# VH-VL binders against Uncharacterized protein C28H8.2: the designs that were tried, part 21

Target 1, 141 residues: Uncharacterized protein C28H8.2, of Caenorhabditis elegans (q09243)
Amino acid sequence: ANFISDPRSMFPKMVRTKNAFHFLQYFMGTFRRMFRNKTEMIEHFNYYDDQVKGTDCHIQEELDFARFKSYFDRYTRTHYNPEIRIIFAIMTKDSSHMTVEFHVTSQSWFGFEDHFHMIIRAVNDENVGWGVRYLSMAFNC
Below, E stands for the ipSAE of ESMFold2; O stands for the ipSAE of ESMFold2 at other seeds; V2 stands for 0.75 times the mean of E and O plus 0.25 times the DockQ between their complexes.

## First folded at step 8 (VH-VL; framework fv_lecanemab)

Design q5 (from p1 with heavy chain S52D D54S, light chain S32Y S33E T99W; at its last look DockQ between E and O 0.63; V2 from the best seeds 0.00; counts 0 for: pae O 11.1 > 2, grease 20.8 > 18.9, SAP .511 > .496)
Fold by ESMFold2, look of step 8:
Structure q5 (fold): chain C 141 residues (1-141), chain A 120 residues (1-120), chain B 112 residues (1-112)
Amino acid sequence: as target 1 above (141 residues)
Amino acid sequence: EVQLVESGGGLVQPGGSLRLSCSASGFTFSYYGMHWVRQAPGKGLEWVAYIDYSSDTIYYGDTVKGRFTISRDNAKNSLFLQMSSLRAEDTAVYYCARGRFYGLDYFDYWGQGTTVTVSS
Amino acid sequence: DVVMTQSPLSLPVTPGAPASISCRSSQSLLHYEGYTYLEWYLQKPGQSPKLLIYYGSNRDSGVPDRFSGSGSGTDFTLRISRVEAEDVGIYYCMQALHWPFTFGPGTKLEIK
């Protein structure tokens, strides 16, 4: 992979894939792996645009990059055995924009199953490739 | 040019079996989910089955569940429908159709169809 | 299963006149992120179906701009501003939000 330094990022920004199929496989794969340690979480968040925005139905404030990292940092400390699957995916015919809904399942400390839906909107940037621009989390809304 | 070509249709007796094939060309087959859709003579369209790009996710219509099996061979750019326990109401033209990548959305390309006739 | 209905089922039209086809779903086709999962297909005589409209109002490549789709929720309309002889065939609406995907019964458009 080619790496591009960005002063707004804590780490060198990787040149991402422009292939939508590979992006989804990498996004899901790194999502699963971020439950293992902090280094793997950094790899997952390399697929999020620095200006990413979003919502959660139980949180009034708009979420940004730092708050998504904080949320998933806390979530991965209390949950394990993640599964993530695509519910649907919509891409513009020019392959410039994508909306994807995922169903996420995990287990808590006593083996209880937990789940939520996550919707991303991704943009295929001309220089960088696919990145998450917007993320919405819908847990039991 | 995207092309989908169905084959394997024919006449079969009730309770019999038949395997349909769909040959794909002009696009990267392994990036797309695939569907089967059928049309009984003089009737409307009915969605039959879906298989994702990797064969991990498969859905069937209620009328064919348990009797039909959808499969694909990405190395051969081929989609299949194995039909068993055939009934008169399975008589139809069967189309293969391409979805957008992952195949969950609109069917932008259709084959020309292959005819299955189930009669005694 | 989501029931799709269409009206009229038969639509004779004078060449050059506008035409309108209605489609109704038994459940909302509006995804909570704002996308409408309603598609229109045309099956010309002796041919396979062809996509006309996706997400309720977007024309597929090569579809003339005399075709337009509108509506949301449960009520949808396909309009042809000026019908031409090549537009003859059966028009189907389909929903793609709820499993299993379901088609309307079709509207046969004919030239008088």
Scores: ipSAE 0.007, ipTM 0.581, lowest interface PAE 11.0, mean pLDDT 83
Fold by ESMFold2 at other seeds, look of step 8:
Structure q5 (fold): chain C 141 residues (1-141), chain A 120 residues (1-120), chain B 112 residues (1-112)
Amino acid sequence: as target 1 above (141 residues)
Amino acid sequence: EVQLVESGGGLVQPGGSLRLSCSASGFTFSYYGMHWVRQAPGKGLEWVAYIDYSSDTIYYGDTVKGRFTISRDNAKNSLFLQMSSLRAEDTAVYYCARGRFYGLDYFDYWGQGTTVTVSS
Amino acid sequence: DVVMTQSPLSLPVTPGAPASISCRSSQSLLHYEGYTYLEWYLQKPGQSPKLLIYYGSNRDSGVPDRFSGSGSGTDFTLRISRVEAEDVGIYYCMQALHWPFTFGPGTKLEIK
């Protein structure tokens, strides 16, 4: 499918890729770029399903799309120079589901380095392509 | 068709060095983590080493750590195992094995193996 | 290191009879994501090992339905519902959750 987007939407959606390699490269690339400004943060969150759910060990509630954006909005205001690396990836043989663990590092103000693990579960929808269905974060757990 | 072909095995003295190679074809080598697994004569399987798709993450088995170095050249679709300070117990058939896409586990393709004999 | 054990180490079976191989790990192989990192391999005489089962219960492509894997946590079983002559070889379980990855000692299946 052709790449499309609607920049007039408050929450624009773009056509996703069905290629697992491209998805992971785009996910990691847009993750790093969201630390630069809000426009690029929207690009990263286009890879998350609207119904995404997840957890963080420091937050009691199950998190949804809006809370993940809010969490990362606050995190990116206080951190810079992100690095993201794949620790492991598991994909079903039919390429329909993927689980990936990332190790994320960044620098806080005054030069201290922070890190956390992030695990995604993604689904390759035949009509839409790869999207994140579940996100788990383990910041200093 | 996915193929893995090991080479570089041979006879070597204790304390010696040897470099094994694994040539990959039939898949995009740079997408996959790679493993070495060995089997001593008449014995079971022993996992030896792992290298991820970009060479950022590397692990070794306890019996070879500090003596063996795993590496890869994605431009040449090649995996390597540099073996140093070889011991008699390193005598084995050495297999290269492909991990799952970006994954570390289950070895869905294995080479035919190359034999290393360490003997005085 | 995670210690893997197998039972029995030798398994003579009459063709057509069922067979069962046990594997035990010294630590849980259940990842908090819900995957079980237990695999089964078959090494036929004179051949390289081949994957049979991954994630505890999933058959690899081309593996006959007579093979099944079960178990979770630390206790696992490979079952062959009707053994055929081509099933002869050494069966290994392997854990792929904890570094270093470790194999069981193998179970030699023979026709008797």
Scores: ipSAE 0.006, ipTM 0.578, lowest interface PAE 11.1, mean pLDDT 84
ESMFold2 (binder alone), look of step 8: mean pLDDT 93; pTM 0.950

Design q6 (from p1 with heavy chain G99D L104Y; at its last look DockQ between E and O 0.04; V2 from the best seeds 0.00; counts 0 for: pae O 11.5 > 2, placed apart)
Fold by ESMFold2 at other seeds, look of step 8:
Formats: sequence, structure tokens, C-alpha cells
Structure q6 (fold): chain C 141 residues (1-141), chain A 120 residues (1-120), chain B 112 residues (1-112)
Amino acid sequence: as target 1 above (141 residues)
Amino acid sequence: EVQLVESGGGLVQPGGSLRLSCSASGFTFSYYGMHWVRQAPGKGLEWVAYISYDSDTIYYGDTVKGRFTISRDNAKNSLFLQMSSLRAEDTAVYYCARDRFYGYDYFDYWGQGTTVTVSS
Amino acid sequence: DVVMTQSPLSLPVTPGAPASISCRSSQSLLHSSGYTYLEWYLQKPGQSPKLLIYYGSNRDSGVPDRFSGSGSGTDFTLRISRVEAEDVGIYYCMQALHTPFTFGPGTKLEIK
């Protein structure tokens, strides 16, 4: 099986899809499902590269995989009824890189609707398929 | 080999209607947004309309909004432009063009065009 | 609407000489993603348009490296380092950031 070992993982990394349409549907589907339980959250993060980096406009530090996972773990404990949709998707001509902007809405336990924009940069590795390399989150930015 | 073939052009009187089709082959049509672009005789290019891969996002140029309807049938690999209330200024060659996945970025493949003439 | 202008509108060129075409937009074409939504197309006589340059500076697959795009913000240039007979046609710039998408008026390149 073609796979890339993830040194931060206790489990072998799943083989990803090379199909861009399936990747986007899986990414959005698993994003919605991670609000259901922790098992589904593991499925969502299987599409993130171990080198993933990113930002949040309210946090001056660059974020890494562990911090993003912790961030979403906290978020899914306090929010429900997620909706995610694509605003923009931009792919290189050779289909090797993709930048996607999502609009995310959810409801907080306090009864307010929250929304934010999320921008990912994904890379289609020849051997393993699409994975998220960079993530930018823009809560009320 | 990516191919886009337009059809349905012809001569029509002002106020009339016409339906253009674009047949796609050589790629997975349902992965791509699609555009219509037109060119009046001896003139430059004018963007007409966009439809996303799933038909959920649709945009029109100002000169055609309210008169033209873009649609697609992914099962038949087909793009359509329903034109109504046609005017002399709608006389043009109409091209279908493929956009990059999930975006309205660049038109990487164009058809050869179909001619619409609006005249008495 | 974003107004696109081009200069010159007609460009006669000696075979083998360089050529430059300017394009200017009435609004910035730089998106927050860092991408510039400026494209160049060539329409050869009797043919449909073909993509040359996307995102301001990237050559489409199969476009010769004598074509290059540059610029950012509102001011853009297409350069051909050595014009060949097959380069004859009308060159259009287009912005794809603001709806409705708009083309420049075109620059007709011809061999002297």
C-alpha cells in the first residue's frame, strides 16, 4: 500500500484520494461529521499533512497540526449544526496544488450563530493524493 | 483530448428566442465550472455567464441579465444558454469555455463558437 | 464594472523583434489569497481565443517561453521576446476578480 508514515500518529495514515472532487467532498463531509463524535474527528484530520501550518487572525503565532486539532476539539464541544460551503476553489493547471476558501456557519451553545472563513492550501502528492498543507482561519476578519 | 462543441446558433427575429448547447468530451464535465463568452462581428470579447459544477452558483453579465438563462446537464455532459427577448446587439459568435475547478479563474479550453444573428 | 484598457491597440512588429502590450484595470486585481486575477488570451485570425497567461504571470501548458506576463495591482504587461509569424492575432487581457468579468479592447499584433 502506498502510504506516508505520520510520526505524530499512533495509527498508520490512510491512503488519500488523488481525485480533487472526491477530496473536497470528503473534506467537507468529514468536517461536518467531526461535530458528531471524536471518531469522526480522526477521519477529518487524516487529510491533513503532518507539516500543516497556518494562522488565525486573532492569534499572532503560526499554528501547527497539534494546535489546529486542539482548536477544533474545543470548537466542536461548544458548537453544533455546522454548515460548510465552498466560496472559491483555485487549482493549478497541472492539478498539483489547490487553494480553497470555505464559509463555515454553526450555532454556539449560547444560541448565537457563528460564522468564519477558512482558506486551505492542499497539495496532490503523486504517491498518496490530496492533503492539506496550509490552513488560515478568519473569525470575524 | 478536451473538446467543446457549440450548436444551436442561427437567424432569429428581434424579440425571439434561441437555445444554445455545448457538448463536452475528453474530461470529467461535472468537475468544472463553465462560461459563455460572445464576440460581436468585428468587436472584442464579452463575458456572458457562468455556472458552477453543481449549478448552485450562477452569474450573468449586465447586458443579458434577466433575458438569458445558463444551465447544465452533467449526466449528458452538456451546457446550455436559453436566450429570450433577443436584440440586434445580441448578434455574435457564442463560445462556451471551461473554467478551473470550483472557480471562475481562467478559461483554459474554448469551443469553436456558434453564430447567432438577430435581424428582421 | 472594472474597466480594462490596453495599449497599443495596433502593434506592427518586425519579425524577430520583441513586443510589449500594456493592460490597465480600474480596480486592483489582487485577491487576499495572494493571487492576481489577470489573464491574457490570444485570438488568431479565424480561431477562437486561447489562454496564454493566468494569474498575471503563469504560462498555460504548451505556451512558448518567449511569452511572459508581469505586473500587479492595476498595471500589467505581456511581453514576447521574439515575435514569430504564428504570433499574429489579437491579444486580450481579462480580469476575473470582480463580476462581471471584463476584457480589454484587444491589441492587434501584426508582422511588418
Scores: ipSAE 0.007, ipTM 0.549, lowest interface PAE 11.5, mean pLDDT 83
Fold by ESMFold2, look of step 8:
Structure q6 (fold): chain C 141 residues (1-141), chain A 120 residues (1-120), chain B 112 residues (1-112)
Amino acid sequence: as target 1 above (141 residues)
Amino acid sequence: EVQLVESGGGLVQPGGSLRLSCSASGFTFSYYGMHWVRQAPGKGLEWVAYISYDSDTIYYGDTVKGRFTISRDNAKNSLFLQMSSLRAEDTAVYYCARDRFYGYDYFDYWGQGTTVTVSS
Amino acid sequence: DVVMTQSPLSLPVTPGAPASISCRSSQSLLHSSGYTYLEWYLQKPGQSPKLLIYYGSNRDSGVPDRFSGSGSGTDFTLRISRVEAEDVGIYYCMQALHTPFTFGPGTKLEIK
């Protein structure tokens, strides 16, 4: 608790949180910022487990981290002004798992508003804190 | 499956230079920070250098700072250590090691090592 | 630099007996996040080092449950509940909080 930080003596730590409220605020905040550039996109993906799995209603194949990253790489290059809102959030009684549904809106360079729902399942890892284990996207479906 | 293979070791005179390479396969190299760690003959482990997944963050051990340069080429899945002004105490087996996914906390995979010998 | 020490440096053990290895850090390894940045590595004869324990107490994948890590702050212990022949090698603790990362001197575990 009382150690004195020396900038030359400590690695930067990209630390998740064990606090559910902070996780949701950071997840949503970094989600909005990832539309700015690739470096800030990586900040958002720090909240995803490398074994993340999921689905998209327009893609038959089960998705993994690489496929989600590829999708968001393309999406953020063609969309701007993101907004993200929690539809619901529930957590297991032991506070180790949560399911959250988000509604996401953005605008394309055509000026049209675009939207989709995301459902995440996150796990509160004892060592690193909350991370996304499962992601389901319902883009226009 | 994750594989790391070091190369470029050899015999060199004091004051000389070598460039070590580490080839990565079985994972997306650009998602992981990388380290060099060395082990002198009959001695323990010494951390040498770190480079983040995007090369924005680089750290060196005090014994090599100013003489060694770590770099990576994510398009070639390759990590490098440019060694210069070599000294006898740089004689060691050099390992490359992978950090955790987007992290810099622990070395979850190690290569087999490449041997550097600095002598007259 | 953070100095890491280990005891014992040599540990002969009867097969099936328990073993404990102590590691001490000259500075706290507790990060403000609540995580402890202490790791254990095993280097078996003729092999590269391999991760056993991270964050002080978490076993890496494939590590038998007879290995356990404990401790916080500056004092740490690796325990093996029943030593097997394949456990022979040199055990290193390492701190990953303060630059430069530093290893302990190693503990050589041998079967009698």
Scores: ipSAE 0.007, ipTM 0.569, lowest interface PAE 9.8, mean pLDDT 84
ESMFold2 (binder alone), look of step 8: mean pLDDT 92; pTM 0.938

## First folded at step 9 (VH-VL)

Design r1 (framework fv_ebronucimab; at its last look DockQ between E and O 0.04; V2 from the best seeds 0.00; counts 0 for: pae E 14.8 > 2, grease 20.8 > 18.9, placed apart)
Fold by ESMFold2, look of step 9:
Structure r1 (fold): chain C 141 residues (1-141), chain A 120 residues (1-120), chain B 111 residues (1-111)
Amino acid sequence: as target 1 above (141 residues)
Amino acid sequence: EVQLVESGGGLVQPGRSLRLSCAASGFTFDYYAMNWVRQAPGKGLEWVSGIDWNSGDISYADSVQGRFTISRDNGKNSLYLQMNSLRAEDTALYFCAKGRFYGLDYFDYWGQGTMVTVSS
Amino acid sequence: QSELTQPRSVSGSPGQSVTISCTGTSSDVGEYNYVHWYQQHPGKAPKLLISYVSDRPSGVPDRFSGSKSGNTASLTISGLQAEDEADYYCSSYAGSDRYYVFGTGTDVTVL
């Protein structure tokens, strides 16, 4: 078994995949599905390392796991019909690190289109599989 | 071109078993959830069961839980439905339907169906 | 088995608008945008018509549109044509009893 205890215990962490294509497919699929409810959001965030860090162009300070969950919790309550598309993806020769840029679109109440870019750096941990280590977002920059 | 071809339907007596198959082609089968949906003659659509890409998550409608078993063989691009303890109310056209990622989403491709008739 | 409620039939003349309702609860239709629509012509398999309340797949005419208010989703055909005569089904993610439900179906007749 490759499960590790999740300190949030109420929502156990899913076993991650070591396959890069399955990781991207699952990451994008669960990203769309986190707009459904809190349970689906936990499923999406199971692919984020607990030590994940990142930035946003409107926020001076570095973001962490809790801040990313808070942003997406608020975003998914005010937006619908998400689409997420890969702009580019590159991977190290040993398949241990991946950098992917996504373009995300959604609609707000009243139907206005909203969009942003998201860049992730994912690491393929040999014990647990692919996880997001770094995330950079540009909300309406 | 995405193709889903169901087979294994027929006439059976109540209490007996049938096994349905669905042969898939034209897409990467082992990346998608697959589903069975049925339609009784003159009636609407009823979702029966779904299975994710690696068989790790399986769900059944309450009406078939404990009697039907969904499975897949990703090496043969095939989806199966083992139907045990068949009842008259299981009489329907059974469709194989392609999900997207997890089976909690819409069905974008459907087969033509295979007819199952359960009568004495 | 739980199901989403649709009118049994609706009808209209060519060029008119018809609207099909799909009523559920807060847990299947109300809170989330996981409502989809399927069109089924006689003797044929269903085909996806609308996803995620209002998104049209490639090849679906602009006269088909979807919306949602409260616990009711709606499909509107705004310029009814003869080929729109078919059965229409909504679907949604269901609660803890199962993962997916269909509506009761609506027979659309073009007069």
Scores: ipSAE 0.006, ipTM 0.516, lowest interface PAE 14.8, mean pLDDT 81
Fold by ESMFold2 at other seeds, look of step 9:
Structure r1 (fold): chain C 141 residues (1-141), chain A 120 residues (1-120), chain B 111 residues (1-111)
Amino acid sequence: as target 1 above (141 residues)
Amino acid sequence: EVQLVESGGGLVQPGRSLRLSCAASGFTFDYYAMNWVRQAPGKGLEWVSGIDWNSGDISYADSVQGRFTISRDNGKNSLYLQMNSLRAEDTALYFCAKGRFYGLDYFDYWGQGTMVTVSS
Amino acid sequence: QSELTQPRSVSGSPGQSVTISCTGTSSDVGEYNYVHWYQQHPGKAPKLLISYVSDRPSGVPDRFSGSKSGNTASLTISGLQAEDEADYYCSSYAGSDRYYVFGTGTDVTVL
């Protein structure tokens, strides 16, 4: 069955939380909303640490915060109606680190359905809460 | 200094409408969720409604759903509550409350409130 | 299940410790740290006192502390002063009902 992420189920929303369940719901909700406009994209990226690093299997260089923002800026201009669901989520025993795999679907402006997986590693900072430290994207890899 | 100033309260008959306003200053208004909380005379606090920074997420208490409409004008740093079909049970001091980034989390700054009295 | 129950009143002498309970369910208190505390003096607006169970905002005296155990959150005032005489409310997000709820309120009297 198609995964549906209803933004209403993630209310109230905040930029960061120390609660792992709420972080996941807020991350997914803001991910969907960043396709609406540039202002919503700014709010999604508040969940990313400035030092975030990552990869994409079709991009040979390591991606950083600016490159992820540029990538998603281009992606959201050509895709809409995103759905995002958790494949798995695991957390360290001390509740300081989390690894989550998401499955993302969207529609291109040409009407084709697109799919990819994202794997994040998030860190629960004692001062500000959960933030994305690593992001890996796999488009048909 | 963060300030929230409510206005638009008054005496009104049951079934009528009022529009409350809240003027915000001392912070970047469009970064934060905003809320209305009410307190009937001699009673406790009751959350009424909340709205996120861009009006994308809105929620209401069951007691006002379908009768009240929250809105904001980020260009004017203002929050509003349109109250229709008012009932005696809506009589309360109405507070404007500042939330976090967005959503319904804690309220770190509150106005002094505007009194709404619904009676014949 | 969406009600946060507090004692109607508590009292103590200056210098004593008093504790205010806030009892809900696992969905509003037990599993989540979204419990906050507000202080309200007569005729004044509420003021945020404690966020996220135990975090103390800047400017709040260190004699105020928060904790939780099971489905009950607690606010403790460990060196009661006359100025602490006020009403205290807990609050939480009621996740299953998707609305914000305040506790029933507690009147603290300093003897």
Scores: ipSAE 0.006, ipTM 0.527, lowest interface PAE 13.2, mean pLDDT 81
ESMFold2 (binder alone), look of step 9: mean pLDDT 90; pTM 0.922

Design r2 (framework fv_ecleralimab; at its last look DockQ between E and O 0.04; V2 from the best seeds 0.00; counts 0 for: pae E 15.0 > 2, placed apart)
Fold by ESMFold2 at other seeds, look of step 9:
Structure r2 (fold): chain C 141 residues (1-141), chain A 122 residues (1-122), chain B 107 residues (1-107)
Amino acid sequence: as target 1 above (141 residues)
Amino acid sequence: EVQLVESGGGLVKPGGSLRLSCAASGFTFSYAWMHWVRQAPGKGLEWVGHIKSDTYGGTTDYAAPVKGRFTISRDDSKNTLYLQMNSLKTEDTAVYYCARGRFYGLDYFDYWGQGTLVTVSS
Amino acid sequence: SYELTQPLSVSVALGQTARITCSGDNIGSYSVHWYQQKPGQAPVLVIYYDSDRPSGIPERFSGSNSGNTATLTISRAQAGDEADYYCQVWDSSTDHVFGGGTKLTVL
């Protein structure tokens, strides 16, 4: 076959899923793993639309895919031992949209626990499955 | 090893058309997002556009100076990327490189072809 | 649209350290990638994600990115390092943005 099979990947073609439960498990799982190496970072951002937009309370301009990826690339170089938990998840009746709030904790190299809330809005695209369209982060706001 | 080979460059009068090809080997072309980047003689690098893999809809995007005049396409069965250039202007004179993005192609270009020269002059 | 600024030229004595800057408004929020281009050749990736080196790039190439400035550092400069160097980011409103390029001369 012309497909890549990776023992650490549940998606040989790196495609998204239309199953809401699998999306949330994979989103959280890849989020934790992106702290391990750059390949896992790319795997996590496969769940983000390239036109994703969002905000952070410490950054006054709108953030895009490149800035989110750059931010988490820098964050994962200075933080370790991530934990991520769902605070709430709301899905539209037709299962086409969801809003999920996560609580994220990690440890910095400065020896302190760091934490923030992260809210995503995701859309279940008919061609590719669930993808993050909007991301809001609130670091100690 | 990854290899990208451009072809189809040449001399064209303003208003003319050219079609560039990029033959790819050494990787799974159908999963890659592919880009065109150009460089005018003695000048810097300028992104031209990209095409996503079919998994991500196979859609294209273009830099403003070429939007509406250039069309990027791909033939995954032939491992070939194309750039159709119409309504060429003298400012389109450049070496045109094809470049591979990572599998989801949004960040950087890890492999480049040798380039093909397009000269637009009367 | 987002712009990156590089000095046109940097000179370094053989065996010394060269620093090539790439300036942009809050460039520290981007991942910066660096390419080396020798005359008549295609660009070659030398640094990605600010500070990572592809396989085959010597450890004397390093990078940093903070605030409004990203820097490519070449320690123990060699004659073979003489080339043009470009920084690059991806920006969703402007797409891929390259700096204007810096010609490194090794004296």
Scores: ipSAE 0.006, ipTM 0.581, lowest interface PAE 12.1, mean pLDDT 83
Fold by ESMFold2, look of step 9:
Structure r2 (fold): chain C 141 residues (1-141), chain A 122 residues (1-122), chain B 107 residues (1-107)
Amino acid sequence: as target 1 above (141 residues)
Amino acid sequence: EVQLVESGGGLVKPGGSLRLSCAASGFTFSYAWMHWVRQAPGKGLEWVGHIKSDTYGGTTDYAAPVKGRFTISRDDSKNTLYLQMNSLKTEDTAVYYCARGRFYGLDYFDYWGQGTLVTVSS
Amino acid sequence: SYELTQPLSVSVALGQTARITCSGDNIGSYSVHWYQQKPGQAPVLVIYYDSDRPSGIPERFSGSNSGNTATLTISRAQAGDEADYYCQVWDSSTDHVFGGGTKLTVL
C-alpha cells in the first residue's frame, strides 16, 4: 500500500485519522514541528494528498505537492517560533469534506514577525482518513 | 496586469526638496509593502527604503545615506506611494524606481516602475 | 554591512552558456534573487530564491547558491540576453543588498 511505500515517510509514522478534531490537532502540531528539521517536515506532509493543489497570491501558477514542499522548506529555513490557530472550520453534513482557515504567525531570522492566513480543504478518505486536498496561502495579499 | 508609474522627478539644486509619487494598479495596493530603489547614472542599483502595509504597522525603514532626509508615505485610498526628499545632495542624483515586495514585502522585488529621474545640480 | 561582489563583465558566444557569479561571505545561507536590466529599462526579476523562475522567464535561465558563491546561468545565450545582471539578498543588518552588476555581452 501507499503507507508502506510512501516516499514521504522515512519511518512508519502514525496513519491519518478519521476523527476531524484529532486531524486538526495533528495537522497543527506537525505544522509547528516542521520548523525543527526536514524529518519533522516529512511528518507534516504526511497529511497532504499526493495530488494536493493550491495557490499563493504571489505565484501565478497552481502549486502541487512538490512546490508546496519546496515552498515550506525555504520558509522554515528563514522563520522560527511558529504559532498556528484555527479561525474557522466548517464541515459538510456527511463529514466527508472540511474547510479550515488558520492564522499563522512566525518570526524571521533577526526577529521580524510574519502573519498570514492559510486555508485548507480536506477530504476524509474511507481507508486512510483526513488529508489535505487543497491549500491556499495569503502572504501579504 | 501590475503597473507602477513614477512621477515628480526633475532638476533641483543642492539643499532643495522634491516629492516623488508612484501610482499603482493591477493589485491590492494596501496589502503590499512598497520600496524605493535608485540608480545613479551609469551605476548599480541601491535600495532607498520601504513602507509596510497597515496590517504590519505601516512603518518605514531607510538606507543609511538617506535616513533623516527622506520620508516614505502611502495613501491606500489613492493607490499611491510617495517619497519626500529633503536636503538633497548631488549624490542623490539617480533614477528612482518604486518596486513591489513579495512575502510581506521582504526578500525580492517582483514588479518595478519605469523610474523617474532626479538630478541634483547647481 | 553585508556586501555582494560581481564581476564587472562577462562575455559569451551566441548559443553558449554564460555564468554570472555573485560572491558574498556565506551567501549560501541567504536566498539570492537576480534581475536583468536592459538600457533605458527597469530591472526585471529573472530568478528568485536561488533557482526559481517567475512566470514568463524561459528555462534557459537557472540559478544556484552554495558556500560563498551564487551563480546565474543562461544557457543557449541569445542576443536578447545582453544586459546588466544584478544579484540581491535581504540582510537584517543592511536590509536589501545588491551586487554591483555584471554586463553580459553576447558574441
Scores: ipSAE 0.005, ipTM 0.511, lowest interface PAE 15.0, mean pLDDT 83
ESMFold2 (binder alone), look of step 9: mean pLDDT 93; pTM 0.949

